# Designs tried in a protein design chat: VH-VL binders against Mitochondrial intermembrane space cysteine motif-containing protein MIX23 (MIX23). Part 9

Target 1, 196 residues: Mitochondrial intermembrane space cysteine motif-containing protein MIX23 (MIX23), of Saccharomyces cerevisiae (p38162)
Amino acid sequence: MVDNRRTFTAPQSLLETNLTFPNDEPSLTTITVTRERCVDPSLIDSFLRFLRHGSDDIIRQKLNNYRKGSINGKNKCKEFLKQELYPNWQIRNNIISFCEKEAAEMKNETDQQCGNNKKTTAEPLIDARIDPYAARERAEKQEAQYKDWTKVTEWVANNRKIEQILTSTTEGILRQNCEQNNDYLKEFTQFCKDNS
Key: E = the ipSAE of ESMFold2; O = the ipSAE of OpenDDE; V2 = 0.75 times the mean of E and O plus 0.25 times the DockQ between their complexes.

## First folded at step 1 (VH-VL)

Design o7 (framework fv_oberotatug; at its last look DockQ between E and O 0.06; V2 from the best seeds 0.00; counts 0 for: pae E 15.1 > 2, placed apart)
Fold by ESMFold2, look of step 2:
Structure o7 (fold): chain C 196 residues (1-196), chain A 121 residues (1-121), chain B 107 residues (1-107)
Amino acid sequence: as target 1 above (196 residues)
Amino acid sequence: EVQLVESGGGLVKPGGSLRLSCAASGFTFSDAWMSWVRQAPGKGLEWVGRIYSETDGGTTDYAAPVQGRFTISRDDSKNTLYLQMNSLKTEDTAVYYCTTGYWSGYYFDYWGQGTLVTVSS
Amino acid sequence: DVQMTQSPSSLSASVGDRVTITCRASQDISSYLSWYQQRPGKAPNLLIYAASSLQSGVPSRFSGSGSGTDFTLTISTLQPEDFATYYCQQYDSYPWTFGQGTKVEIK
């Protein structure tokens, strides 16, 4: 059985911030994402919330700090984007994509066990007339796997929607405070290609 | 030692064309956002347009009065910024400055000496 | 477009005077404002960016203040080389726009 995992580390700029976060929210510097954590995503959700709060939620403050507090004190929108914002977006995107890939693999694994694919099956399905207890156990296991796949799929869809809202809002703020006629989402896509 | 030197200004009739050049030195031109700013005689400053660095997409933007008539381009191999001005009007009479914020285009750290364009019948 | 209005349009002053120039934006531009000095027959020079940050090499007698819509450039002790025209420029939203200028003349 494939035991995929990936570790993600928050950007150092987020660790050096003096910003306060809500009470009882964990301040995680790293997370290891696994299939099990995609199914029960409370720790992943906390880490994503930390990343979002330290970037998109406070973007106007972050932009002002870059404009005033840079090494030479000049406006540094480009530097902020490439050193803070886009790396933060990329980490969140990669976490969601990891769970999306795991959901696809869950589906494929369940389909192989049930013979739903048109691929050749090496072993026949259990016949309930021959072994009704084994057939019941198989059905219960497949139902549990389907429930897990559904949970991860819904989590991925929800988080894709959240990311779309956040990045769209942030793009609007960037157009107001940095370059109005820049395609920030296209620039982020290129950043991800350059840093993959 | 940043230097920006404009050239190509002169007298032209309405409807005519000119191409301005700006020779740059003392910085990495290919990383720089470049702009043109103009100043009519005895008047204030007016932003004309800009071009991003090639690494930031090479996109151009123009002020409304020059949109469709002026074209900004760059040749990074020659460290040169260009302004192609077509369908010139008497209102385009100005000193044209080449400017840069080095790797930012929000405010202008460095200015050339300017080149005068006179559009008169 | 964001309109930038400077006042006064001109003023007369003597060496040693304290001079203030104001710039008003037609909308909130946060602190994204720069100031330029242009001496007669010369190209403009950047004095101040981010409303209050002094450009390298600019004398400390120049200072800027303000945020939102109202901004001020101050010259604490006017020198002979300060007789020039001063421009504000916003860089909050495209297109970048300049004030009409304030001419500081010797009296």
Scores: ipSAE 0.000, ipTM 0.440, lowest interface PAE 15.1, mean pLDDT 81
Fold by OpenDDE, look of step 2:
Structure o7 (fold): chain C 196 residues (1-196), chain A 121 residues (1-121), chain B 107 residues (1-107)
Amino acid sequence: as target 1 above (196 residues)
Amino acid sequence: EVQLVESGGGLVKPGGSLRLSCAASGFTFSDAWMSWVRQAPGKGLEWVGRIYSETDGGTTDYAAPVQGRFTISRDDSKNTLYLQMNSLKTEDTAVYYCTTGYWSGYYFDYWGQGTLVTVSS
Amino acid sequence: DVQMTQSPSSLSASVGDRVTITCRASQDISSYLSWYQQRPGKAPNLLIYAASSLQSGVPSRFSGSGSGTDFTLTISTLQPEDFATYYCQQYDSYPWTFGQGTKVEIK
């Protein structure tokens, strides 16, 4: 089994802020994501909640804070986006993408195991007539694998939906406070390309 | 500290021309969208026009009353905004404010003190 | 053009009063509205942007609300320095336009 793992660290800007965010879980600054943690996403969920700091008011407050500190004539909105917001979005997206990839691999593995059972040459088909317990155990194992795959797949789908809602809402806030005609989602996509 | 200082105002006859300048300091001028807003004596505020930063295309938009007569330009090397006013009319009499939307560009977070332009025969 | 109509054109109030100024847009401008304060003989100052966001350095007694066509600027407790003319501005579409202004005078 390829030990596939990836470590993610929260942006420093989140750690340095004096802002109180709702639902902050203390001490989650770094997470190592594995297949097992995708199947049981409790820790990942906590980390994502920490990153999402999800209220429109918090985003507005952050924008205001950046505005107050703006001595240098650069578009401070752009600075906020590039230094804090987009990196945060990227981390969340990468975490979800990691689990998505794992789900795909899980499916492939399970399908291969089921397919190999049809091929006459490999592992002797456990004849349920000869060893019903072994046959049942195999079936249960396969069922468990499919169950885990389904869980991860549903988790990914749900989190993609959440991210879409959050980013769309944030985009609305940005259009109101920064550039109203800017496609921030497109800009984010470009940001990810540039920083991949 | 952000400063905007207008100059060039004065008395001019109808049909005449005048060029206003706005010297900017305390911020990266080249990144800022700049606007002119005017206020006739005892009247409200009126947006005159806006110029984008060069990085954002440097495009200009004008209010209908000044379209074709006024031109906004900028010299980033001099941190200066200009308003060239041609074919001046009596209704152009106003205090002209140099403004910037340092944060967004769509609303004006910094204003100059204004310069008075009087168009009279 | 988007027309901005402020109400009232003028009002008299006392120190300590709650003051409410309204601005109505001729069309839906979402939240693309800002409020300015102009004291006599001075340049305008930005108070509120994005309909409800308080500009840095502006006292918390100022607040903005509304979306679409109807907007409100509120001064919770009027101070002596708040006697001024207030303007709303839309930046939803060109040309950008201001309301006619509301003069807040001492009662």
Scores: ipSAE 0.045, ipTM 0.691, lowest interface PAE 3.9, mean pLDDT 88
Fold by ESMFold2-Fast, scan of step 1:
Structure o7 (fold): chain C 196 residues (1-196), chain A 121 residues (1-121), chain B 107 residues (1-107)
Amino acid sequence: as target 1 above (196 residues)
Amino acid sequence: EVQLVESGGGLVKPGGSLRLSCAASGFTFSDAWMSWVRQAPGKGLEWVGRIYSETDGGTTDYAAPVQGRFTISRDDSKNTLYLQMNSLKTEDTAVYYCTTGYWSGYYFDYWGQGTLVTVSS
Amino acid sequence: DVQMTQSPSSLSASVGDRVTITCRASQDISSYLSWYQQRPGKAPNLLIYAASSLQSGVPSRFSGSGSGTDFTLTISTLQPEDFATYYCQQYDSYPWTFGQGTKVEIK
């Protein structure tokens, strides 16, 4: 579907803190993600940098601020996770998932336009065998039609790897400064189910 | 087909004011980030400022030389972009282009024909 | 601000020639660079974005390459309609800035 779009707003906790932007760009507090923006992700990249800068990148500072609070040891880490970290992770993952779903739809649409078979027992058949010029032209047209799908798929894969690195690093810090034996990924998964 | 048509340019004395308009058609104007870019006679391109789509917050940004003097606004019901230019200086003499940033908001995929603003006396 | 410097400022070429234009940023801008073409008396036209991505409808003879600080626009086989001024633009750091332009003239 060509008209898919979704609007994302930064968590309120980030809007209440005074953060400087690494590239001197204006603050992006809201973004509408569309297929076109998945293909050219410069604006999405800026928004993801803002979310990452305001959470995982400064996690030690965030945890220290929670420890200084008046609650004095009772569920301080759990409060940080519920109010700041998990909402931030959820928004980032939802943006990446949106573009991933768009890539899948783009692949399906292009496959239909080119008349290609699904990737199960597909054969690379060129029907204009008597005319090599027509065969080459057909192949070049097909390659061009998959350009945007390839670009979005690579962007998704790259950002999934970035999220894995950030999540792994953050889990290590949480185990050092909070409960060592807690499964934070499982807790995050449950948070997403409760808030979707 | 995407079309942008600027109007409102002319001759103004230093310290004067002008309002430029840009009529847009052929795309969903309300979804688009819009920018103004200028070009002094015989010189290169200079970004003036931009306005976000309403869905992305409708915020404006300006280049330092025009900050506090120029105001960008939009009327989505009329598919029209505006540039209000106050306290004009001779250095503001240029052709002013209306541009779209539909996909990213960072580079300029479509341009109008431009309108000339001359500041002299 | 990020300063963009193009080289050469002008060049003379014949139809069928391979033309190369370079753009240098004063600091690392990753791949956040676009190229524009401006024919005499006309508005600019987007050719390339993200350093190497060809804009829809732009002929395949145009290509872009580079990352970081050094970027290149190449026209593989110059056509009569390609005699124009070419501009690079960075969009890594606010404010957006353009190069001074490279004029491609007929020999």
Scores: ipSAE 0.352, ipTM 0.724, lowest interface PAE 3.8, mean pLDDT 84
ESMFold2 (binder alone), look of step 2: mean pLDDT 91; pTM 0.908

Design o8 (framework fv_oberotatug)
Fold by ESMFold2-Fast, scan of step 1:
Structure o8 (fold): chain C 196 residues (1-196), chain A 122 residues (1-122), chain B 107 residues (1-107)
Amino acid sequence: as target 1 above (196 residues)
Amino acid sequence: EVQLVESGGGLVKPGGSLRLSCAASGFTFSDAWMSWVRQAPGKGLEWVGRIYSETDGGTTDYAAPVQGRFTISRDDSKNTLYLQMNSLKTEDTAVYYCTTDRYYGSGWFDPWGQGTLVTVSS
Amino acid sequence: DVQMTQSPSSLSASVGDRVTITCRASQDISSYLSWYQQRPGKAPNLLIYAASSLQSGVPSRFSGSGSGTDFTLTISTLQPEDFATYYCQQYDSYPWTFGQGTKVEIK
């Protein structure tokens, strides 16, 4: 087991936002992500929900507020993107990337263990034609050892797809309400490079 | 394995009350957003209401037909979700399902419990 | 409230057929749409979320597409276990709302 961990804090802009939930405000503003939490992602899921709710889910309201607040008559979409939206997207992608890296390390570790067992001279080669029961038991045991890796990999794939859909939908809204000819995904990629 | 088991359904007269329970296992219940969805006999699905995790504020949202009559609550120490139904009407007759929102802001439901039947008849 | 309308309300099909079900929202719901399958006497099960994301464990013959107001669920090669009622659901805004359902019946 490698003790990899990384702490993520919601963007400062989101922490300062008077986000209206009925009655109470969410208390989860910081999370420490570990391999264990990638395997049981309940806390990560709650944190991602909070980030998504405070950005993409209310983007139309956010853009309307920025437009109403414009004193100079200048479009403040760029300010919103750099101060709120892109930081939010970056932290969500970094969380998913952390668990993706953990999954890769899990697979490598399990492959090493299963490969060593398979190659050891002390372990007999199981021929399904001679002992189908032992062959089945070995296959089941090996499958069980990859269970955590499978769970994390599926969670990562699902969240990558959610992010792709959310960012694509938000990009469409930005094109309708901000610059129609701007490549927001390219701008976001540059933002990440500038803020690494 | 994530499991949800509803209980508490039965026959009640109009104006009566019932409390439904949903026992959760196989996941960290305290971090999960939970919903109730109902289905009248031979009809489609209707969302009843939602409760946020305690960490996310523990607040509730309700569909208009049940607002003011139904209350959703949770007991994280028992991994149990509740639906308190008051002032029941014949239109409330339905199978009531407990379900969980796995991802915030998504509102999609997986898994679902087996459901518990509530019949309001006079 | 966002109104969800499914088309058709029912259809008859044979094993091996390609089945298409459509769902229309009364207003823009972005990609916030899910599809459920319900077999007679059973609880619903999630097939698709975020309009096009296949839920883990769901066969690849199921696919979802669309954004905004128009959405489609496709079953590429209908199997015996696919005879069921299918529901779309929007989760863009409270209250969450479902379509009226599409019953897929054996021909």
Scores: ipSAE 0.000, ipTM 0.451, lowest interface PAE 13.9, mean pLDDT 80

Design o9 (from o7 with heavy chain G101S Y102L W103Y S104D G105F Y106W Y107A Y110I; framework fv_oberotatug)
Fold by ESMFold2-Fast, scan of step 1:
Structure o9 (fold): chain C 196 residues (1-196), chain A 121 residues (1-121), chain B 107 residues (1-107)
Amino acid sequence: as target 1 above (196 residues)
Amino acid sequence: EVQLVESGGGLVKPGGSLRLSCAASGFTFSDAWMSWVRQAPGKGLEWVGRIYSETDGGTTDYAAPVQGRFTISRDDSKNTLYLQMNSLKTEDTAVYYCTTSLYDFWAFDIWGQGTLVTVSS
Amino acid sequence: DVQMTQSPSSLSASVGDRVTITCRASQDISSYLSWYQQRPGKAPNLLIYAASSLQSGVPSRFSGSGSGTDFTLTISTLQPEDFATYYCQQYDSYPWTFGQGTKVEIK
């Protein structure tokens, strides 16, 4: 398909910031996400850790730097949100959404294959008694396709939960150190609409 | 369910050897960075060593007290992590935990139940 | 190696109390600090990672704060299941190191 791969780059602000990372961690600044990488997500997991670490995980430090270092004497929270935090959240959300879309298409493709085999009386049909090897091979292929779909679906569900916890914690910190009565999730949703 | 199960602990004499296993399930083991952490009876936690995924180089690192005596390896086809313990000392007596991190670099969010290794004459 | 020191080493508290545990690093570790809870006979459980991020499934009464060298774990309203030993861990500089632990005991 047209959109069966997509390249993501970490926000420019994150790339330019001097970050302290644990020794020997992979430093991925750009990743190309494919269906295969949704199924085996080690590189995606490393990239998401990099994004999460460089934003939500050090948010108190980021906010203190903006507040104490601001030469304008203005509240820099809005600048931080628009230039660093929301771009980071958008990239993470888009990666998870890409794999969610791929999972849905994987299921549709596998269901189409299984539905056609179930409904159609193709001639010749593979009978396990006539060709047990071919029958097992087909069953194993279908099982593998559904296993891949399950894998991606579970990965998506897990990462949605991680994002929910991180976003909730970050919102609490933002309400303490920035605008108390702001709906940050609504603002983020608008940011995504304006920047996509 | 994401789960780690250790086995292989027991009583061994000083200078002896023992191999611990950690069976992983519920996540993509081949892509996971794995660690061993130990805890001596009534004492605190001590990191033992780590192994990267094969995709990320499969390299190993060890804490100074075990360097040269312990070896970490993995069999991704069996979803199993190993700790080979040689030249055991009484100071190595501890519960050994298999750990991984799914949420942040080396913050250990998944732990096994632990397996006790006792090194005594 | 980065040395992690917890304070206090033990404390006695009652259900409903606010409990504060501190952890100090011998050098700047930015925000690369985790907090663990260990109940007797059980494996450790991750509570907080990256100094202030609450682990999924952990009750909201737990919170972490701090950066650099000084860190705090707070339990806003102590529950019966919270009587346990708590450990901090730095993962800024290899090798990874844990604090000595803080035991929270029933008064």
Scores: ipSAE 0.000, ipTM 0.434, lowest interface PAE 19.0, mean pLDDT 81

Design u10 (from u7 with heavy chain H99G D102S F103Y W104G S105W Y108P; framework fv_ustekinumab)
Fold by ESMFold2-Fast, scan of step 1:
Structure u10 (fold): chain C 196 residues (1-196), chain A 119 residues (1-119), chain B 107 residues (1-107)
Amino acid sequence: as target 1 above (196 residues)
Amino acid sequence: EVQLVQSGAEVKKPGESLKISCKGSGYSFTDYWLGWVRQMPGKGLDWIGIIYPGDSDTRYSPSFQGQVTMSVDKSITTAYLQWNSLKASDTAMYYCARGEYSYGWFDPWGQGTLVTVSS
Amino acid sequence: DIQMTQSPSSLSASVGDRVTITCRASQDISSYLAWYQQKPEKAPKSLIYAASSLQSGVPSRFSGSGSGTDFTLTISSLQPEDFATYYCQQYDSYPYTFGQGTKLEIK
């Protein structure tokens, strides 16, 4: 029973720029992610919006400013990827992975309490036939016990889908403005290995 | 059709000045880096530097810094490589080549300008 | 400066042979490596960029592989027009540097 928590800070490159959200929302530059915050993800959502707004959402603007092909004597795209984009992607993926791990632990804890070890096709047919009210009450109680797990799992799935869309769009833009045939996802995977 | 056309061969004496040219056509001249590469007789390729025609920003190899000057004239889509005082050791084939937007691999290459410096 | 070393400096081969040329960088350059072919008294021609991407118009018998510090250019079935000098070039950082070249000669 240890409570997991992890603090994330936006990439240094993003911290050195002034960014504003629509609707005058304050920028959130550091967040401590906990199970409670995975269940109520308003702060995590704000932090992810900040990271996405300062990277993928404005990637054309970022690349256009340095279309010359070099920054400080180095390839502009390589430096941008290593200093700004890949660190940003890594932090976003780590946040989502933290909540994914918490969801798995929540399910295991609830499964132990309810004696449910795996999702199956088995139904309480006998109970529903004999006492439909007791069967419904039991089903509602079990559903309530998995409420937080379901909420976090859906949040993780939705954010994985958002990341996939953003990453694919960004890769297309990188192919147009950087190396056309480079495998950016493979390069990012190597970046994560080197920086973990 | 993207082309780089270089000026003709030069025969000079030590101490003379020289300016060779590389004319681009068939692309947006100001959107690509232009590089210069030296090849001494019987030797390999040696990178001199690159220039961005849009703002005349230059990056030189340390071995060539102060020995040559790169410049451009955007109105005629032409880049130049210039020496104030030639040495016999400057005898070489000089190539210009277009750099990719964001990376420094070169395509296409000019046909080359042979510079011979002898007394 | 990043030093690029090619192996071998020269090799002899026959038409139809499978030929491999290697290039080693003195430090990690990821995939920022190009290969060029130069025939006698002609300008270099780009063959491969990003270590493995074949330039338009280059025959499919040419291929590149590698990442980091070790790279290979392969010609799967050597043709008479392939006898030339081959150069690798890193474009990871300034100054850009070329290998010393590999001269491919007829056996």
Scores: ipSAE 0.006, ipTM 0.515, lowest interface PAE 9.4, mean pLDDT 83

Design u11 (framework fv_ustekinumab)
Fold by ESMFold2-Fast, scan of step 1:
Structure u11 (fold): chain C 196 residues (1-196), chain A 120 residues (1-120), chain B 107 residues (1-107)
Amino acid sequence: as target 1 above (196 residues)
Amino acid sequence: EVQLVQSGAEVKKPGESLKISCKGSGYSFTDYWLGWVRQMPGKGLDWIGIIYPGDSDTRYSPSFQGQVTMSVDKSITTAYLQWNSLKASDTAMYYCARSWELLPYYFDYWGQGTLVTVSS
Amino acid sequence: DIQMTQSPSSLSASVGDRVTITCRASQDISSYLAWYQQKPEKAPKSLIYAASSLQSGVPSRFSGSGSGTDFTLTISSLQPEDFATYYCQQYDSYPYTFGQGTKLEIK
């Protein structure tokens, strides 16, 4: 029996970037993600904000820096994608996926405790038409047992939506400033397979 | 209206110096890369290099490194290509062309060309 | 350096013909390829960028396709003004390189 945990570190390129935060929030360059931190995601939220601010939010500036700073003979868009953007996207997706997997495990554990997917014990059927108090009590107890799972599932759904919006916006910028007909999402998927 | 206007034809002898120009108008000069392309008589296109007028960052083709110098004068929105000592093999049409600001990729607007003839 | 090879080096065609010109890169350049048209004694003109995107003001009879190493420029119905030399250019990595050109001549 061991606690699931995984440590994530911001990409080297982002660590070398001098970033400023509007409210002097502490910069967070490394995080250990655990089930408890998925349930209380304040630190994960700070880390994701740092990753997003240092990449997608300033993508035009990043592309300009690659154009001016690099002397390696490579197309600047391809280099930016492989060295900064795709690694950043991969880390964000891996964090969200970690909490998604934790949520699934939490649901399975709670389902087994409650017997929802397999009833092996004889238990009187609770019918709200016959005993409204017992039905309400059971519903409230089950709701309480799934509280953490619900929180993590909602956090995951929200962050998947944020990622989709950011990816769409970034893809639009890449189409304007790089290759208009390139499938960046397909390239990213291949990047993840090559770097797993 | 985007325009790139190049200087007139030049006739020179080997060993002479030369500086040709390309004046941009109708766009933000410092926000776009400017490239130079050589075309020898009856031959194809050879990429010489590109310069970013905003900070004079340059990228040369290895074949042209040390043979020519690219420069800009932002105050008159003009780019230059210069030789210290011309050779007969420098005889060619020279084109300037504009490329996107964030990435120096394809050339969307071209100058009319400057014919340089170097003969004894 | 990435070498760009065009095929054929020259071809003869008649007005109304469908013309296909190919360009091969010595290594994968994704879609970072442009096509240019050059008429005699004139500067090149941008036709296509990003392998398949038509430049504003270019007639719809021109189209580009391909990715990776193999690319094609097609003129669906050749017009008299289309007799010119065509060049492909990769802009994946420095130095940027052009193909040797394909001269399209009247038959």
Scores: ipSAE 0.007, ipTM 0.469, lowest interface PAE 12.0, mean pLDDT 81

Design u12 (framework fv_ustekinumab)
Fold by ESMFold2-Fast, scan of step 1:
Structure u12 (fold): chain C 196 residues (1-196), chain A 124 residues (1-124), chain B 107 residues (1-107)
Amino acid sequence: as target 1 above (196 residues)
Amino acid sequence: EVQLVQSGAEVKKPGESLKISCKGSGYSFTDYWLGWVRQMPGKGLDWIGIIYPGDSDTRYSPSFQGQVTMSVDKSITTAYLQWNSLKASDTAMYYCARRGYYDSSGYYEAFDIWGQGTLVTVSS
Amino acid sequence: DIQMTQSPSSLSASVGDRVTITCRASQDISSYLAWYQQKPEKAPKSLIYAASSLQSGVPSRFSGSGSGTDFTLTISSLQPEDFATYYCQQYDSYPYTFGQGTKLEIK
C-alpha cells in the first residue's frame, strides 16, 4: 500500500464523541497526507493531536465508560481495544510511516540527482569561476532538497518518540484496568496484520 | 474487481498427495489474511485456518493442525492448501476466503470475499 | 472451542414473510459474529459482520442484532432470491467456529 498521497479518516468512535480542544480549536476529521504536508506538517500535527487527545490522553475515562456500561464485564476491554484504541494507534502509525517512506524517496531522488552531477568529477559541468550564479543556484537547490529531507526525518523521529511514550503510558493503564499479564504491543502488532 | 479464483476439481486415491490453489486479484494480496473452510457433502462449514501472505504467519484449527499445510506464493498472488497423504474423510468442497478490513465505522469484518470452491473427492 | 448453535435447523416461509433465525454462542463473543448466505452448489456470501453491520451490496431487508451470546438475523420481507442456507460464525477467538446452518425453504 505505497502511494504519493493518502487520505486518513478518524475512527467513527472518535467522531461520535464531543471532543473539544483548548481555545476552541477546530478538529480535523479527515486529512490527505502528501509529501508537501510531510515537509510542512502543521495539518498533520493537528490531526495527530486530535487522534491522541481522543484516545490515549483520556484512556482512563474511556475504560471507565466501558466498565460502567457493562453489567457482565466480559470482553469489554477486548472490545475497546479492537474497536477504538488499536484503530487509533494504527492510523497514527500509518501517517508517520507514510512520511517516513516519503523521506526515504526524497533522499534517494536527491542522491541520484547529486550523483549525476559527480559523474564526471574530473571535468565539472559548471565552473564557479566562469558562471558563479549558476553554480550558486544549483548548490542552493541541492541544499534545499536535503534540508526538506532532514526536516521530515526529524519530524518522523520526534513523532515515533511521542508514540513510544504514549503507548508505554497507556500499556501501564491497561495492565491496571484490564489484563495485567497481557502483551498489548504484541496484540496491537497482530491487530495491524489483521487490519492492514 | 476483487476476486479469489480456485483450482479445478480433484479425484484422488487414499494415500496420494494433493495441493490446491486460490489466486487473488484486484487487491493488495499481502495485506489481507486468507482463510480456508471445508464443507463435507451435505454438511455445514468447518474452519481450517488462516494465513497472512505478507509473512506466511498461520493460525490453524486444532482439528486440522498437522493434517494439512497452508502456504502462499506472493509472486503470483496465490495461496495453497496441501495434504501429504489423503484420506477418504478428506472428501469435501474446500473454499478460500479473504478476511475483511475495517469499515468506515471502525468495525473489522469477517470473511468478505469467497472463492468458488474446489471439490476434492477421495475414492476408496 | 466456542460452540455455535443455530435455530431452527430448517424453516419454511412464503415471499413477503418476516423471517428470524437465531444463533447462540457457548460463551461471550461480544459482537464478533458474522452471517453468511449459501445457495445450492455456490460459495457462501457475506451478509453481516460485527453482529449488525451490513456488508456492502447486501439489501437493507437483511438485519442483524444481538451481543454476548444471543444473536438474530432478520429478513423483513422475504424475496424469492433469499431461499438459501444461512450460517452464523464467531470470529472472537481461534478457532473460528460456524453454526450448523439454517435451511430456508419455500412453503
Scores: ipSAE 0.000, ipTM 0.452, lowest interface PAE 16.5, mean pLDDT 82

